VH-VL binders against Coenzyme F420H(2) oxidase (fprA). Designs and how they scored, part 21

Target 1, 148 residues: Coenzyme F420H(2) oxidase (fprA), of Methanobrevibacter arboriphilus (b1a7s3r263to410)
Amino acid sequence: VTIVYDTMHYSTQKMAHEIAEGIMAEGYDVEMFFLHEDERSEIVKSILDSKAIAIGAPTINDEPYPSIGDLMYYLKGLRFERTGIKRKAVTFGSMGGKGGTPASLGKDLGEYGFDVVDTCEVYYVPDEEENKACFKLGQKLVEEAKKI
Key: E = the ipSAE of ESMFold2; O = the ipSAE of OpenDDE; V2 = 0.75 times the mean of E and O plus 0.25 times the DockQ between their complexes.

## First folded at step 12 (VH-VL; framework fv_dargistotug)

Design r5 (from r3 with light chain W95P; at its last look DockQ between E and O 0.89; V2 from the best seeds 0.00; counts 0 for: pae E 2.4 > 2)
Fold by ESMFold2, look of step 12:
Order: C-alpha cells, then structure tokens, then sequence
Structure r5 (fold): chain C 148 residues (1-148), chain A 120 residues (1-120), chain B 106 residues (1-106)
C-alpha cells in the first residue's frame, strides 16, 4: 500500500501515520511519501505497483495544495480506467475552514479509475477518537484491497 | 491507565516448560504490537521478538526461533510467552512491552517482569 | 545487526553532578533511538524517544541529543532517585539495546 500526503502543518502527517499503523496492523507493508520531499517518478511507480493508495492533503481556503494538484493531474493522464485493475483508494486531510479536499480528491480519483472506499477529514488537529478513525481507515483500505 | 500485568515468578527444572502471561488494560489491545524482552541475571536487555496483536503473527529474533513461542488471547487482552525444554541459561526476567506497529517505535509501557528460574 | 556501544559502562557521581552518557551506533540510525532507566528489581522506564523527545512525566533535568551514529543522554543535576542503570535502544531495524551504563553514588 502506498500513502502519499502533503501538509501545511503536522496534522495531515499524523493522520498518514495512523493510517499506516492500521495497514500494518493488518499485516501489510506501507510505502509513505511526502510530496514536497519525494520524487514524483518514485511515487507514481509505487502507486502503479500497489493495489491500494491513500492520498492526503490539507484544505486551504477550500483549494488543494499545488503539489497534490500536480500529482492528480499526472494520475489523470495515466488513464487508470484502461487497466484491468480497479485499485482501491482513500483520501484524507485536515481543514481550517470549510473543508472538502478529501471529498474532491476522492471524486477525481474515482474518475481516474480508482475505487474510492472512504474519506476522512478532521478540523485542525486530530483528537484521540479521530486518530482511531484513521487507524480503522487503514484497516478498511486493506480489507477492500483484498477483494481484488 | 495503560497497564501490563505479568504472571508471577516461576521455579522450573531443566526440560520443563513455562508459560508467561502479560495482561494488558487501559488501551485498545490490537492498536499496539507486543514485544518480549529478556534480561539474564546481572545482564543487559535482549529483544526476543514481537507479536502482531491484530493478526496473531509472531516475529522472533535470531536465537529465539526454536523453543520460544509467542501467542495471544485477544478476548482477555493477553499475550503469552511459552518456553519449552527449559535450560539453566533460560534463567532470566522476561518482560512484555508494547509498541506501535511501524518502524522506529519505542517501547512506552512495560510489564513488571516475570522471573523464571531454571534449577535442578 | 546494528550494534550499540554505551560509554561509560559504569559511572560514580554525586548528587548535583552533571552526568553525560554516550551511545554510539555501528551504522546510521537517523533519530530512531530511545533511552531507558532501570532501577534494581524494576522494569525499564522510557525516558527519551526519537533521540531527544522527553517522555511525559519525565523530569526536565533529563535530555537527549544526537543523530546518525552518536547520541547522548544528559542529567543536568543528578538527584538521589537517578541512581540506576541506563540503556539506549535503536529502532531503525531489528531492535537492539546498548550494554547499559550503571550510575552509582560516589
């Protein structure tokens, strides 16, 4: 499983780590990428080699952070709907206002050929219950990926 | 709060077996992995391996892949260490300690330890 | 395996002293290092994780520093309850512990 995230602050990174914990609790390996630090070619290779992905970004004035937009544009061009594999996906993120980035990313991924299983959005910083929800999201992603 | 309570000390003869329990409370048991650590008298700490509390799959350190068995009873949030064919050199305090599943995660809570003495 | 070498193995000190313990790794471990305190007859207690982050409830006189291959645990003003054995642990891969440093009263 491939987790890709970007963040304005620590919150989205915390969510990504908890999702990874849930995936590993199910006995599966995780590759994690921070978009600003990691090369796009390695991220895309990992996605292509995975049955499941998690994509996270914060919501800033209801607009995605530019680096996530670049990745999403690239994924659109790969035409995943033309493969025989419908990879599973979740989206996640933190918000400081109206929110909605995880839902928007999920809609886009669905159009790109992914089966978007769930989304998770928290206000500012995840509390303990929200951390547990991220853990369960990772478990759910694995459960769904086993179906392919 | 978070608590790991281990079974009491054991005095065993060579060739016998022992089963040490580690009962967890105060947290979601499958949220953390369980590690086992050995400390022989007057010696340092030695990691024996861990068990995935969600799947039940153990991982053993080198040197612990034979007579040592990790297991669980998730219905009572308990991890077990079983040592068969006990030898005098198995005399040690055995600790359970929890960690998260991902790499680079420290052991934040430890059981009180169980002294196993193997003597004829 | 990644070996951890602690120095010194034994340290005699007085209350109020500044104490420094070193842990050296045989290869780079980034910041995946923890420090534990163990008193006789007791389980180890986590003091420092991620090389320098103080565990909740640990007195501020304890601090950790370092990255890569060389790490230190410092006690700025030794207290009577600090006489114990201290272990470092790496978690970059298969966990390993240092050999320990026993801190005794002078």
Amino acid sequence: as target 1 above (148 residues)
Amino acid sequence: QVQLVQSGSELKKPGASVKVSCKASGYDFTYYAMNWVRQAPGQGLEWMGWINTNTGNPTYAQGFTGRFVFSLDTSVSTAYLQISSLKAEDTAVYYCARSRYTHGRWFDYWGQGTLVTVSS
Amino acid sequence: DIQLTQSPSFLSASVGDRVTITCRASQGISSYLAWYQQKPGKAPKLLIYAASTLQSGVPSRFSGSGSGTEFTLTISSLQPEDFATYYCQQLSSYPTFGGGTKVEIK
Scores: ipSAE 0.470, ipTM 0.811, lowest interface PAE 2.4, mean pLDDT 86
Fold by OpenDDE, look of step 12:
Structure r5 (fold): chain C 148 residues (1-148), chain A 120 residues (1-120), chain B 106 residues (1-106)
Amino acid sequence: as target 1 above (148 residues)
Amino acid sequence: QVQLVQSGSELKKPGASVKVSCKASGYDFTYYAMNWVRQAPGQGLEWMGWINTNTGNPTYAQGFTGRFVFSLDTSVSTAYLQISSLKAEDTAVYYCARSRYTHGRWFDYWGQGTLVTVSS
Amino acid sequence: DIQLTQSPSFLSASVGDRVTITCRASQGISSYLAWYQQKPGKAPKLLIYAASTLQSGVPSRFSGSGSGTEFTLTISSLQPEDFATYYCQQLSSYPTFGGGTKVEIK
C-alpha cells in the first residue's frame, strides 16, 4: 500500500500517519511518501507496485495544494486502466475553510482507473475521533484491496 | 486514563510453564499494538516482540521463538505472555508496553511488570 | 538488527548539573529514537520520542536532539527525582535498546 501526501501545517500529515496505522493494524506494510521531500519517480514506482493507495493534500484557496496537482497530472498520463488492475484508493486532506480536496482527488483518481472506496476530510487539526476515522479509513482500504 | 495492569509475581520450577497477563484499560485496545519487554535482574531492556491486537498475529524477536507465545483475549482487552519449559535464565521482570503499529512505535505506556522467578 | 551504543554507562552528577547522555546507532535510523527513564523497581517511563519530541507530562528540563546515527538526551538542570537509569531505543526496524546510563548522585 502506498500513501502519498503533502501538508501545510502538518494536519494532513497526521491524517496520513493514522491511515498508515490502520493499514498496519490489518497486517499490511505501507510505503509513505511526503511529496515535499520525495521524488515523484519513486512515488510513481511505488504506486505502480501497489494494489491500493492513499492520496492526501490540504486545501488552499479552495483548491488542492498545488504540489499534489503535479503528481495527479503525472498519474493521469500513466493510464492505469491499461495495467489490468483496478487499484483501490482513498483520499484525504485537511482544510481551513471550504475544503473539497479529497473529493477532487477522488474524482480524478476514478477517471484514471482507480476504485475510490472512501475519503476523509478534517477541519484544521484532526481531533481524536477524526484520527480514529482516518485509522478506519486505512483499514477499509486494505479490506477492499483484498478483493483484488 | 490509560493503564496496563499485569498479573502478579510468579515462582516456578524449571520445566514448568507460566502465563503472564496484561490488562489494558482507558483506550481502544485494538488501536494500539502490544509489546513485551524482558529485563533480567540488573540487566537492560530486551524487546521480545509484539502482537497485533487487531489481527492477533504475533511477531517474536530473535531469541524469543519457540517457548514464548503471545496471545490475546480482546473481549477483556488483555494480552498474554506464556513461557513454557522454563529455565533459570528466564528469571526476569516481564513488561507489556503499548505502542503504535508504524515506525513511531514508541512505548508510551507500560505495565508495572511481572517478576518471574525460576528456581529449583 | 540495529545496535545502539549508549554512553556513558555510568554518570555521577549533582543536583543542578547539566547532564548529557549519548546514543549511537550502528546505522542510520532517521529520527526513530526514543528515550526512557527507569527507576529501581519501576517500569520505564517514556521521556522523548521521535528523537526530540517531549512526551506529555515530562518536565521541560528534558530534551532530545540528533538524527541519523548520533543522538543525545539532555537534562538542563538535574533534579533529585532524576537520578535513575536512562535508555535509548530505536524503532527504525525491530526495536532495540541501548545498554542504559545510570545517573547517580555525586
Scores: ipSAE 0.852, ipTM 0.934, lowest interface PAE 0.5, mean pLDDT 95
ESMFold2 (binder alone), look of step 12: mean pLDDT 93; pTM 0.952

Design r6 (from k4 with light chain G50Y; at its last look DockQ between E and O 0.88; V2 from the best seeds 0.00; counts 0 for: pae E 2.2 > 2)
Fold by ESMFold2, look of step 12:
Structure r6 (fold): chain C 148 residues (1-148), chain A 120 residues (1-120), chain B 106 residues (1-106)
Amino acid sequence: as target 1 above (148 residues)
Amino acid sequence: QVQLVQSGSELKKPGASVKVSCKASGYDFTYYAMNWVRQAPGQGLEWMGWINTNTGNPTYAQGFTGRFVFSLDTSVSTAYLQISSLKAEDTAVYYCARSRYTHGRWFDYWGQGTLVTVSS
Amino acid sequence: DIQLTQSPSFLSASVGDRVTITCRASQGISTYLAWYQQKPGKAPKLLIYYASTLQSGVPSRFSGSGSGTEFTLTISSLQPEDFATYYCQQLHSYWTFGGGTKVEIK
């Protein structure tokens, strides 16, 4: 499983780590990428090798960060619907206002050929219950991916 | 309040078996993996391996395959270390310690330790 | 299989001394290192994680630094309760402990 995220206040990073914990709790390896630091080609290669992905970004002025847009555009061009495997996906993010980035990313991934099984969005920083929800999201992603 | 409470000290003869328990409380048991650490008298700490408390799948460090078995009873939030065919060299304090599942995480809570003494 | 070498193995010091303990890794581990304190007959206690982050409830006289292959634990002014054995632990690939550094009363 591949987790890709961008973050401004470390909230989305914290969510990504809790999702990774849930994946590992189900006995699966996870490869994590931070968009600001990691090379796009490595991220895409990991996604191509994975049955499941998690993509997260914070919301600013009700829009996702541009770095996520670049990745999503690249994924669109790869035509995952043609691979014969319907990979599972979740989206996640933190918000400081209206939100909606996880749902928007999920819709786009669905159009690119992924089966988006859930989303998770928190206000500012995740509390203890929200951390547990991210953990369970990782578990759910693996559970769905096992059906492939 | 997070606690790991281990079973009491054991005195055994060579060839016997022992089962050390580690009962967890104060947190969601499957949220953390359970590690086992050995410390022979006067020696340092040696990581023996860990068990995935959600799946029950153990991973053993090199040198701990064979006579050492990790197991769980999740209904009572308890991890077990079983050592069969005990040898004198198994004399040590055995600790349980919790960690998250991903690498890059530390052991924040430890059991009090269980002394296993193996003598003829 | 990452090996950690602690130096020194033994250290004699007086109350008030500045104490420095070194841990060297056989390969780069970024900042994935923890430090533990162990008193006789007790379980280890976490002091520092991620090389330099102080665990809650640990006195500020403890500090850690380093990255890559070389790390240090510093006690700025040794107190009577600090006489113990200190272990480093790499967190990069499963877990490995250093051999320990016993800090004794001079």
Scores: ipSAE 0.479, ipTM 0.803, lowest interface PAE 2.2, mean pLDDT 86
Fold by OpenDDE, look of step 12:
Structure r6 (fold): chain C 148 residues (1-148), chain A 120 residues (1-120), chain B 106 residues (1-106)
Amino acid sequence: as target 1 above (148 residues)
Amino acid sequence: QVQLVQSGSELKKPGASVKVSCKASGYDFTYYAMNWVRQAPGQGLEWMGWINTNTGNPTYAQGFTGRFVFSLDTSVSTAYLQISSLKAEDTAVYYCARSRYTHGRWFDYWGQGTLVTVSS
Amino acid sequence: DIQLTQSPSFLSASVGDRVTITCRASQGISTYLAWYQQKPGKAPKLLIYYASTLQSGVPSRFSGSGSGTEFTLTISSLQPEDFATYYCQQLHSYWTFGGGTKVEIK
């Protein structure tokens, strides 16, 4: 399972880590990538080797954080629908306004050939219940991935 | 309030078996992994392994395979450590401690410990 | 396997002293290190994780630093309740502990 995220104030990062906890709680390994620090080529390689992915970014100016757009554009060109595997996906992100990034990312991933199973969005810093929701999101991702 | 409450002290003879319990409360039992740590008298801490509270899958550290068995009863939020074919060198305090699942697996809450004494 | 070596094994100090304990790893473990305090007859208590993050409820006089292979736990001003044994733990793989450092009253 591959988790890719970017963050502005560490809220989306916290979500990513909690999703990872959920995945690992199900006994699966996770590769986590931070867009700000990791290379796109390594991220894509990991995604190609994964049956399931989680992609997250905060919302800024009512749009997904720009860095995630770079990755999504790259993924679009890879034509995952041609790989013969319909990978499972979840999207997540924090927001300070109306949000919408998880839904936006989900829509794109769906068009790229992924099966988007669920999303998680939080307002500012996730509280304990929201963290648990992210944990459950990770578990759900694994449950769906087992069907592949 | 998070609490891990372990069963009482045990006195056993060599060759016998013992089962230590660790009951969790104050939090979602399956939200954290459970670890076991041994400390012989006057000695340091030894990580024995951990058990996945969701899957029930145990992982044993080197030196703690064979006679050591981790198990769960999730219905009562309890983890168990069973030691068979007890030896004198098994005399120690055994701790349960919770952790998360990812890399940074520090132990933020501990049981009070269970003394197991093996003597002929 | 990763080995942790603590130094010193024993340390005598007085109330108010600045105390520093070292933990050395046999290989690089980034910041995957935790510190614990243990008093006689009691379970260990988490002090610091990720080398420098203070656990909630732990006094600010405790601090951790380091990365890679060398780490330090510092008590800026030793208090009476701080006399105990301290352990480091690597969080990188197979969570092993250091041998411990006993801080005693001088």
Scores: ipSAE 0.869, ipTM 0.938, lowest interface PAE 0.5, mean pLDDT 96
ESMFold2 (binder alone), look of step 12: mean pLDDT 92; pTM 0.941

## First folded at step 13 (VH-VL; framework fv_dargistotug)

Design t1 (from r4 with heavy chain H103S; at its last look DockQ between E and O 0.94; V2 from the best seeds 0.73)
Fold by ESMFold2, look of step 13:
Order: C-alpha cells, then sequence, then structure tokens
Structure t1 (fold): chain C 148 residues (1-148), chain A 120 residues (1-120), chain B 106 residues (1-106)
C-alpha cells in the first residue's frame, strides 16, 4: 500500500502516519511519500505496483494544496481503468476553513479508475478520536484491497 | 494511565518451560505492538522480537526463532512469552514494552521486568 | 541485523559535568534511534526518540543529535539523578540496542 501526502503544519503527516499504523496493524507493509521530499517517478512507480493507495493533502484557501494537484494530473493521464485492476483508494486531509479536499480528491480518483472506499478530514490537528478514525481508515483500506 | 504489569519471578530447572505474562491497561491493546526484551545479569538489553497484537503474528529476532514463543489473550489485554527447554543462559530479566507498528517507533512504556532464573 | 556500537562503555563524571555518549550504526538508520536511561533494578526509561526529540517529562539538559550512522546523547550539566546506564536503540529493523554506557560518580 502506497501513502502520498503533502502538509503545511504536520497535521496531514500525523494523519498519514496513523493510517499507516492501521495498515501495519493488519499485517501489511506501507510505502510513504511526502511530495516535497520524494520524486514523482518513485511515487508513480509505487502506485502502479500497489493495489491500494491513500492520498492526502491539506486545504489551503479552500482549495487543494497545489503540489498534490500536479500528482493528480499525472495520474489522470495514466488511465488506470486500462490496467485491468480497480485499485482501492482512500483520501484524507486537514482543513483550516471549509475543507472538502478529501472529497474532491476522491471524486477525481474515481474518475481516474480507482475505487474510493472512504475519506477522512479533520479541522487543523487530529484529536484522539480522529486519530482512531485514521487508524480504522487504514484497516478498512486493507480489508477492501483484499477483495481484489 | 498506561501500565504494563508482568508476572512474578520464576525459578526453574534446565529443560523446564516458563510462561511470562504482560498485562496491559490504560490504552487500546491492539493499537500497539508488544515487544520482548531480555537482559542477562550484568548485561545489556537484547531485543527478542515483537508480536502484532491485532493479528497475533510474531516476529522474532535472530537467535530467538526456536524455543521462544510470543502469544496473546486479547480478551484480557495480555501478551505472553513462553520459553521451552530452558537453559542456564536463559537466566535474565524479561521485559515487555509497547510500540506503534510502523518503523522508527520507540518503546515508550515498559513492564517492570520478570526475573527468570535457570539453575540446577 | 543492524549493529550499534556505543561508546564509551564506562564514564566517570562529577555533578555539573557535560557528558557525551556516542552510538554508531553499522548501516544507515535515518533518524530511527532512541535513547533510554536505566537505573539498577528498574526498567529502562525513554529519554529521546527520533534521534533528537525529548520524551515528555525529560529534563531539557538531555539532548540528542545525529542521523544516518552516528548519533550522540548529551547531558549538558550532569545531576545526581543522572548516574545510570544509557542505551541507544535503532528502530529501523530488528530493533537492536547498543551495548550501554554506565555513568558513575567520580
Amino acid sequence: as target 1 above (148 residues)
Amino acid sequence: QVQLVQSGSELKKPGASVKVSCKASGYDFTYYAMNWVRQAPGQGLEWMGWINTNTGNPTYAQGFTGRFVFSLDTSVSTAYLQISSLKAEDTAVYYCARSRYTSGRWFDYWGQGTLVTVSS
Amino acid sequence: DIQLTQSPSFLSASVGDRVTITCRASQGISTYLAWYQQKPGKAPKLLIYGASTLQSGVPSRFSGSGSGTEFTLTISSLQPEDFATYYCQQLKSYYTFGGGTKVEIK
């Protein structure tokens, strides 16, 4: 499973790590990528090799953070519906305003050929219950991926 | 409050078996892996492995793949270390310690330790 | 397995001294290293995680640094309660410990 995220104040990073904990708790390995530190070619290769992905970004000025948009555009061009596998996906993110980035990313991934099984969005920093929700989101992603 | 409480000390003969318990409280048991660490008298710490408390799958460090068995009873939030065919060199304090599942995660809470003494 | 070489094994020091303990990994471990303090008859206590982050409740005189293969624990001004044995632990794979550094009263 591949987790890709961008973040402004570590909130989305905390969510990504908690999702990874849920995946690992189910006995599966995870590759994690931070868009500002990792190269797109490595990220895309990992996604192509995975049956399940988690994509996260914060909402900035009520829009998705621009760096994740570049990745999403690239994924659109790869036409995953043509690979013969309907990969599972979840989206996640933090918000400072109206939010909606996870839902928007999920809609886009659905159009790109992914089966988006759930989303998770928090206000600023995840609290204890929201951390548990991210953990369970990771578990759900694995459960759904096993059905492929 | 997070707490790991281990069973009491054991005195055993070579060839016997021992089962050390580690009861967890104050947190969701399956959100953390359980690690086992031994420390022979006057010696350093030696990581023995861990058990995934959600799946029950153990991972053993090199040298601990034979006589050492990790197990769980999740209904009572308890992890177990069983050592079979005890040898004198198994004399040590055995600790349980929790960690998250992902790499790079530290052992934030430890049990008080269980002394297992193996002598003729 | 990743081996950790910890130095020195023994250190005599006085209250107020600056103490530095080194931990070297046989291969790169990024910042996946923790430091523990252990007093006789007690379980280890976490001091530093992620190579440099202080655990809650640990005095600020403790600090950690390093990445890759070389790491240090520093006690800026040694206190009476700091006389103990210190261990590093790598947390990348198969979570090995260093051999320990016993800090004794001079």
Scores: ipSAE 0.585, ipTM 0.831, lowest interface PAE 1.6, mean pLDDT 87
Fold by OpenDDE, look of step 13:
Structure t1 (fold): chain C 148 residues (1-148), chain A 120 residues (1-120), chain B 106 residues (1-106)
Amino acid sequence: as target 1 above (148 residues)
Amino acid sequence: QVQLVQSGSELKKPGASVKVSCKASGYDFTYYAMNWVRQAPGQGLEWMGWINTNTGNPTYAQGFTGRFVFSLDTSVSTAYLQISSLKAEDTAVYYCARSRYTSGRWFDYWGQGTLVTVSS
Amino acid sequence: DIQLTQSPSFLSASVGDRVTITCRASQGISTYLAWYQQKPGKAPKLLIYGASTLQSGVPSRFSGSGSGTEFTLTISSLQPEDFATYYCQQLKSYYTFGGGTKVEIK
């Protein structure tokens, strides 16, 4: 499972880690990538080798955080629908106002050939219950991936 | 509040078996892995391994395979450490400690420890 | 396996002293390191995680630094309750503890 995220104030990062926890709680390995630090080619390679992915970004100016853009553009060009595998996906993100990033990312992933199974979105800093929800999101992702 | 409460001290003879319990409370038992740490008298801390409290899958550190068995009773949020064919060298305090599942996660809560003494 | 070597094994100090404990890893572990305090007859207590993040409730006189293969735990002004054994722990590949550093009263 590949998790890719960016973050503004570490909220989306926290979410990513909780998702990872959920995935690993199910006994599966996770490769986590932070867009600020990791190469896109490595991220894409990981995604290609994964049956499931989680992509997260905060919302800024009512849009997904810009850094996610180049990755999504990359993924779009790869035509995952031609790989013969319908990978499972979840999207997540934090917001400081109007949300929508997870839904937006999910829509795009769907067009790219992924099966978006669920999303997680939080306002500002995730609380304990929201963290648990992200944990469960990871678990759900794994459960869906097992069906592939 | 988070608590890990371990069973009481044990005195065993060589060749016997012991089963130490670690009861968790104050949190969702399955959201955290449970680790076991050994500390021989006057010695340092040794990570023995951990058990996935969700799947029940144990992972044993090198040197702690064979005679050491991790198990769970999730219905009572309890982890167990069983040591068979006890040796004098097994005399130590055994701790359970909570951690997350991902790498880089520390042991934030510990049991009080269980002294296991193996003596003829 | 990743090995951690702590130095010194024993340290004598007085109240008010600045104390520094070193932990060296056999290979790079980035900031995947934690520090624990253990008092006689008690379970270890988490002090620092991520090499430099102070655990909630731990006095600010404790600090951690380092990355890669060398790490330090510093007590800026040793207090009576700080006489204990300290352990580093690598979190990069499963878990390994250092040998410990006993801080004794001079």
Scores: ipSAE 0.722, ipTM 0.894, lowest interface PAE 0.6, mean pLDDT 95
ESMFold2 (binder alone), look of step 13: mean pLDDT 93; pTM 0.953

Design t2 (from r4 with light chain Y94T; at its last look DockQ between E and O 0.97; V2 from the best seeds 0.77)
Fold by OpenDDE, look of step 13:
Structure t2 (fold): chain C 148 residues (1-148), chain A 120 residues (1-120), chain B 106 residues (1-106)
Amino acid sequence: as target 1 above (148 residues)
Amino acid sequence: QVQLVQSGSELKKPGASVKVSCKASGYDFTYYAMNWVRQAPGQGLEWMGWINTNTGNPTYAQGFTGRFVFSLDTSVSTAYLQISSLKAEDTAVYYCARSRYTHGRWFDYWGQGTLVTVSS
Amino acid sequence: DIQLTQSPSFLSASVGDRVTITCRASQGISTYLAWYQQKPGKAPKLLIYGASTLQSGVPSRFSGSGSGTEFTLTISSLQPEDFATYYCQQLKSTYTFGGGTKVEIK
């Protein structure tokens, strides 16, 4: 399972880690990538080798965080629908206003050939219940991936 | 509040078996992995391995395979450490400690420890 | 396995002293390091995680620093209750502990 995220105030990062916890709790390995530090080619390679992915970004100016754009553009061009498998996906992110990033990313991933199974969005810093929700999201992702 | 409560001290003869319990409370038992740590008298801390509290899958550190068995009773949020064919060198305090599942997670809560003494 | 070497093994200090304990890893572990305090007959207590993050409830006189292979735990002003044994732990693989540093009264 591959998790890719960016973060502005570490909220989305916290979410990513909770999702990873859920995945690990199910006994599956996780590769986590932070867009500010990791190469896009490595991220894409990991995604290609994964049956499931989680992509997260905060919302800024009512849009997904800009850094996610180049990755999404990369994924779009790879035509995952031609790979022979329909990878499972979840999206997540934090927002300080209207939000909508997880839904936006999910829509795009769907068009790129992924099966978006769920999403998680939090307002500012996730609370304990929201953290648990992210944990559950990770578990759900694995459960769906097992069907592939 | 989070608590890990372990079973009491044990005195065993060589060749016997012991089963130490660690009961968790104050949190979702499956939300954290459970680790076991050994400390011989006057010595340092040794990580023995961990058990996935969700799947029940144990992982043993090098040197703690064979005679050491991690198990669970999730219905009572309890982890167990069983040591068979006890040896004098098994004399130690055994701790349970919770951690998260992911890479780089620390042990934030510990049991009070269980002294196991192996003596003829 | 990753080995951790703590120095010194024993440290004599007085109340009010600035105390520094070092933990060296045999290979790079980024910031995957925790510090624990253990008093006689008691379980270890988490002080620092992620090399530099203070655990909730731990006095601010405790601090951690470092990354890669060299790490330090600092007690800015030693208090009577701080005389104990301190352990570092690497959190990258197999969660090995350092040998410990016993802080004793001078």
Scores: ipSAE 0.842, ipTM 0.929, lowest interface PAE 0.5, mean pLDDT 95
Fold by ESMFold2, look of step 13:
Structure t2 (fold): chain C 148 residues (1-148), chain A 120 residues (1-120), chain B 106 residues (1-106)
Amino acid sequence: as target 1 above (148 residues)
Amino acid sequence: QVQLVQSGSELKKPGASVKVSCKASGYDFTYYAMNWVRQAPGQGLEWMGWINTNTGNPTYAQGFTGRFVFSLDTSVSTAYLQISSLKAEDTAVYYCARSRYTHGRWFDYWGQGTLVTVSS
Amino acid sequence: DIQLTQSPSFLSASVGDRVTITCRASQGISTYLAWYQQKPGKAPKLLIYGASTLQSGVPSRFSGSGSGTEFTLTISSLQPEDFATYYCQQLKSTYTFGGGTKVEIK
């Protein structure tokens, strides 16, 4: 399973790590990528080799964090719907206001050929129950991916 | 308040078996893996392996793949270490310690240790 | 397995001294290193994780640094309760410990 995220103030990073914990708790490997530090070609290769992905970004000033956009545009161009395999996905993010980034990313991934099984969005920094929700999201992603 | 409470000290003869328990409280048991660490008298710490508390699947460090068995009872939030065919070299304090599942995560809470003494 | 070499194995120091303990890994481990303190008859206690991050409740006189293959634990002003054995642990794979450094009263 491949997790890709961008973050500020560490909130989305915390969510990504907790999702990874849930995946690992089910006994499956995770590759994690941070957009600022990781090469896009490596990220895309990992996604192509995976049956499941998690993509996350924060919302800034009531707008989606723009750094994820280049990756999403690239994924659109790869036309995953042509593979005959509808890979599973989840989206996640943090917000300081209106929010909506996980839902928007999920809609886009669905159009790109992914089966988006759930989303998770938190206000500012995840509390303990929200951390548990992210853990469970990772578990759910694995559960759904096994159906492929 | 996170606690790991281990069973009491054991005095055993060579060839016997022992089962050490580690009861967890104050957190969701399956959120953390359980590790086992050995410390022989006057020696350093030696990682023995871990068990996935969600799936029950153990992983053993090199040298611990034979006589050592990790197990769980999740209904009582308890991990177990069983050592069979005890040898004098097994005399040590055995610790349980929790960690998250992902790579690079530390052991933030430890049990108090269980002394197992193997003597004729 | 990744081996860790701690140095020194023993050091003698007085209250108020600045103490430095090093840990060298046999291969690169990024910042996947933790430091533990162990007093006689007690379980180890986590001090530092991620090479440099203090665990909650650990006094600020403790600090960690390093990445790759060389790491340092520093105690800026040694206190009576700091006389203990210190272990590094690599967390990249198979979670091996260093041999320990006993800090004794001078």
Scores: ipSAE 0.572, ipTM 0.830, lowest interface PAE 1.7, mean pLDDT 87
ESMFold2 (binder alone), look of step 13: mean pLDDT 93; pTM 0.948

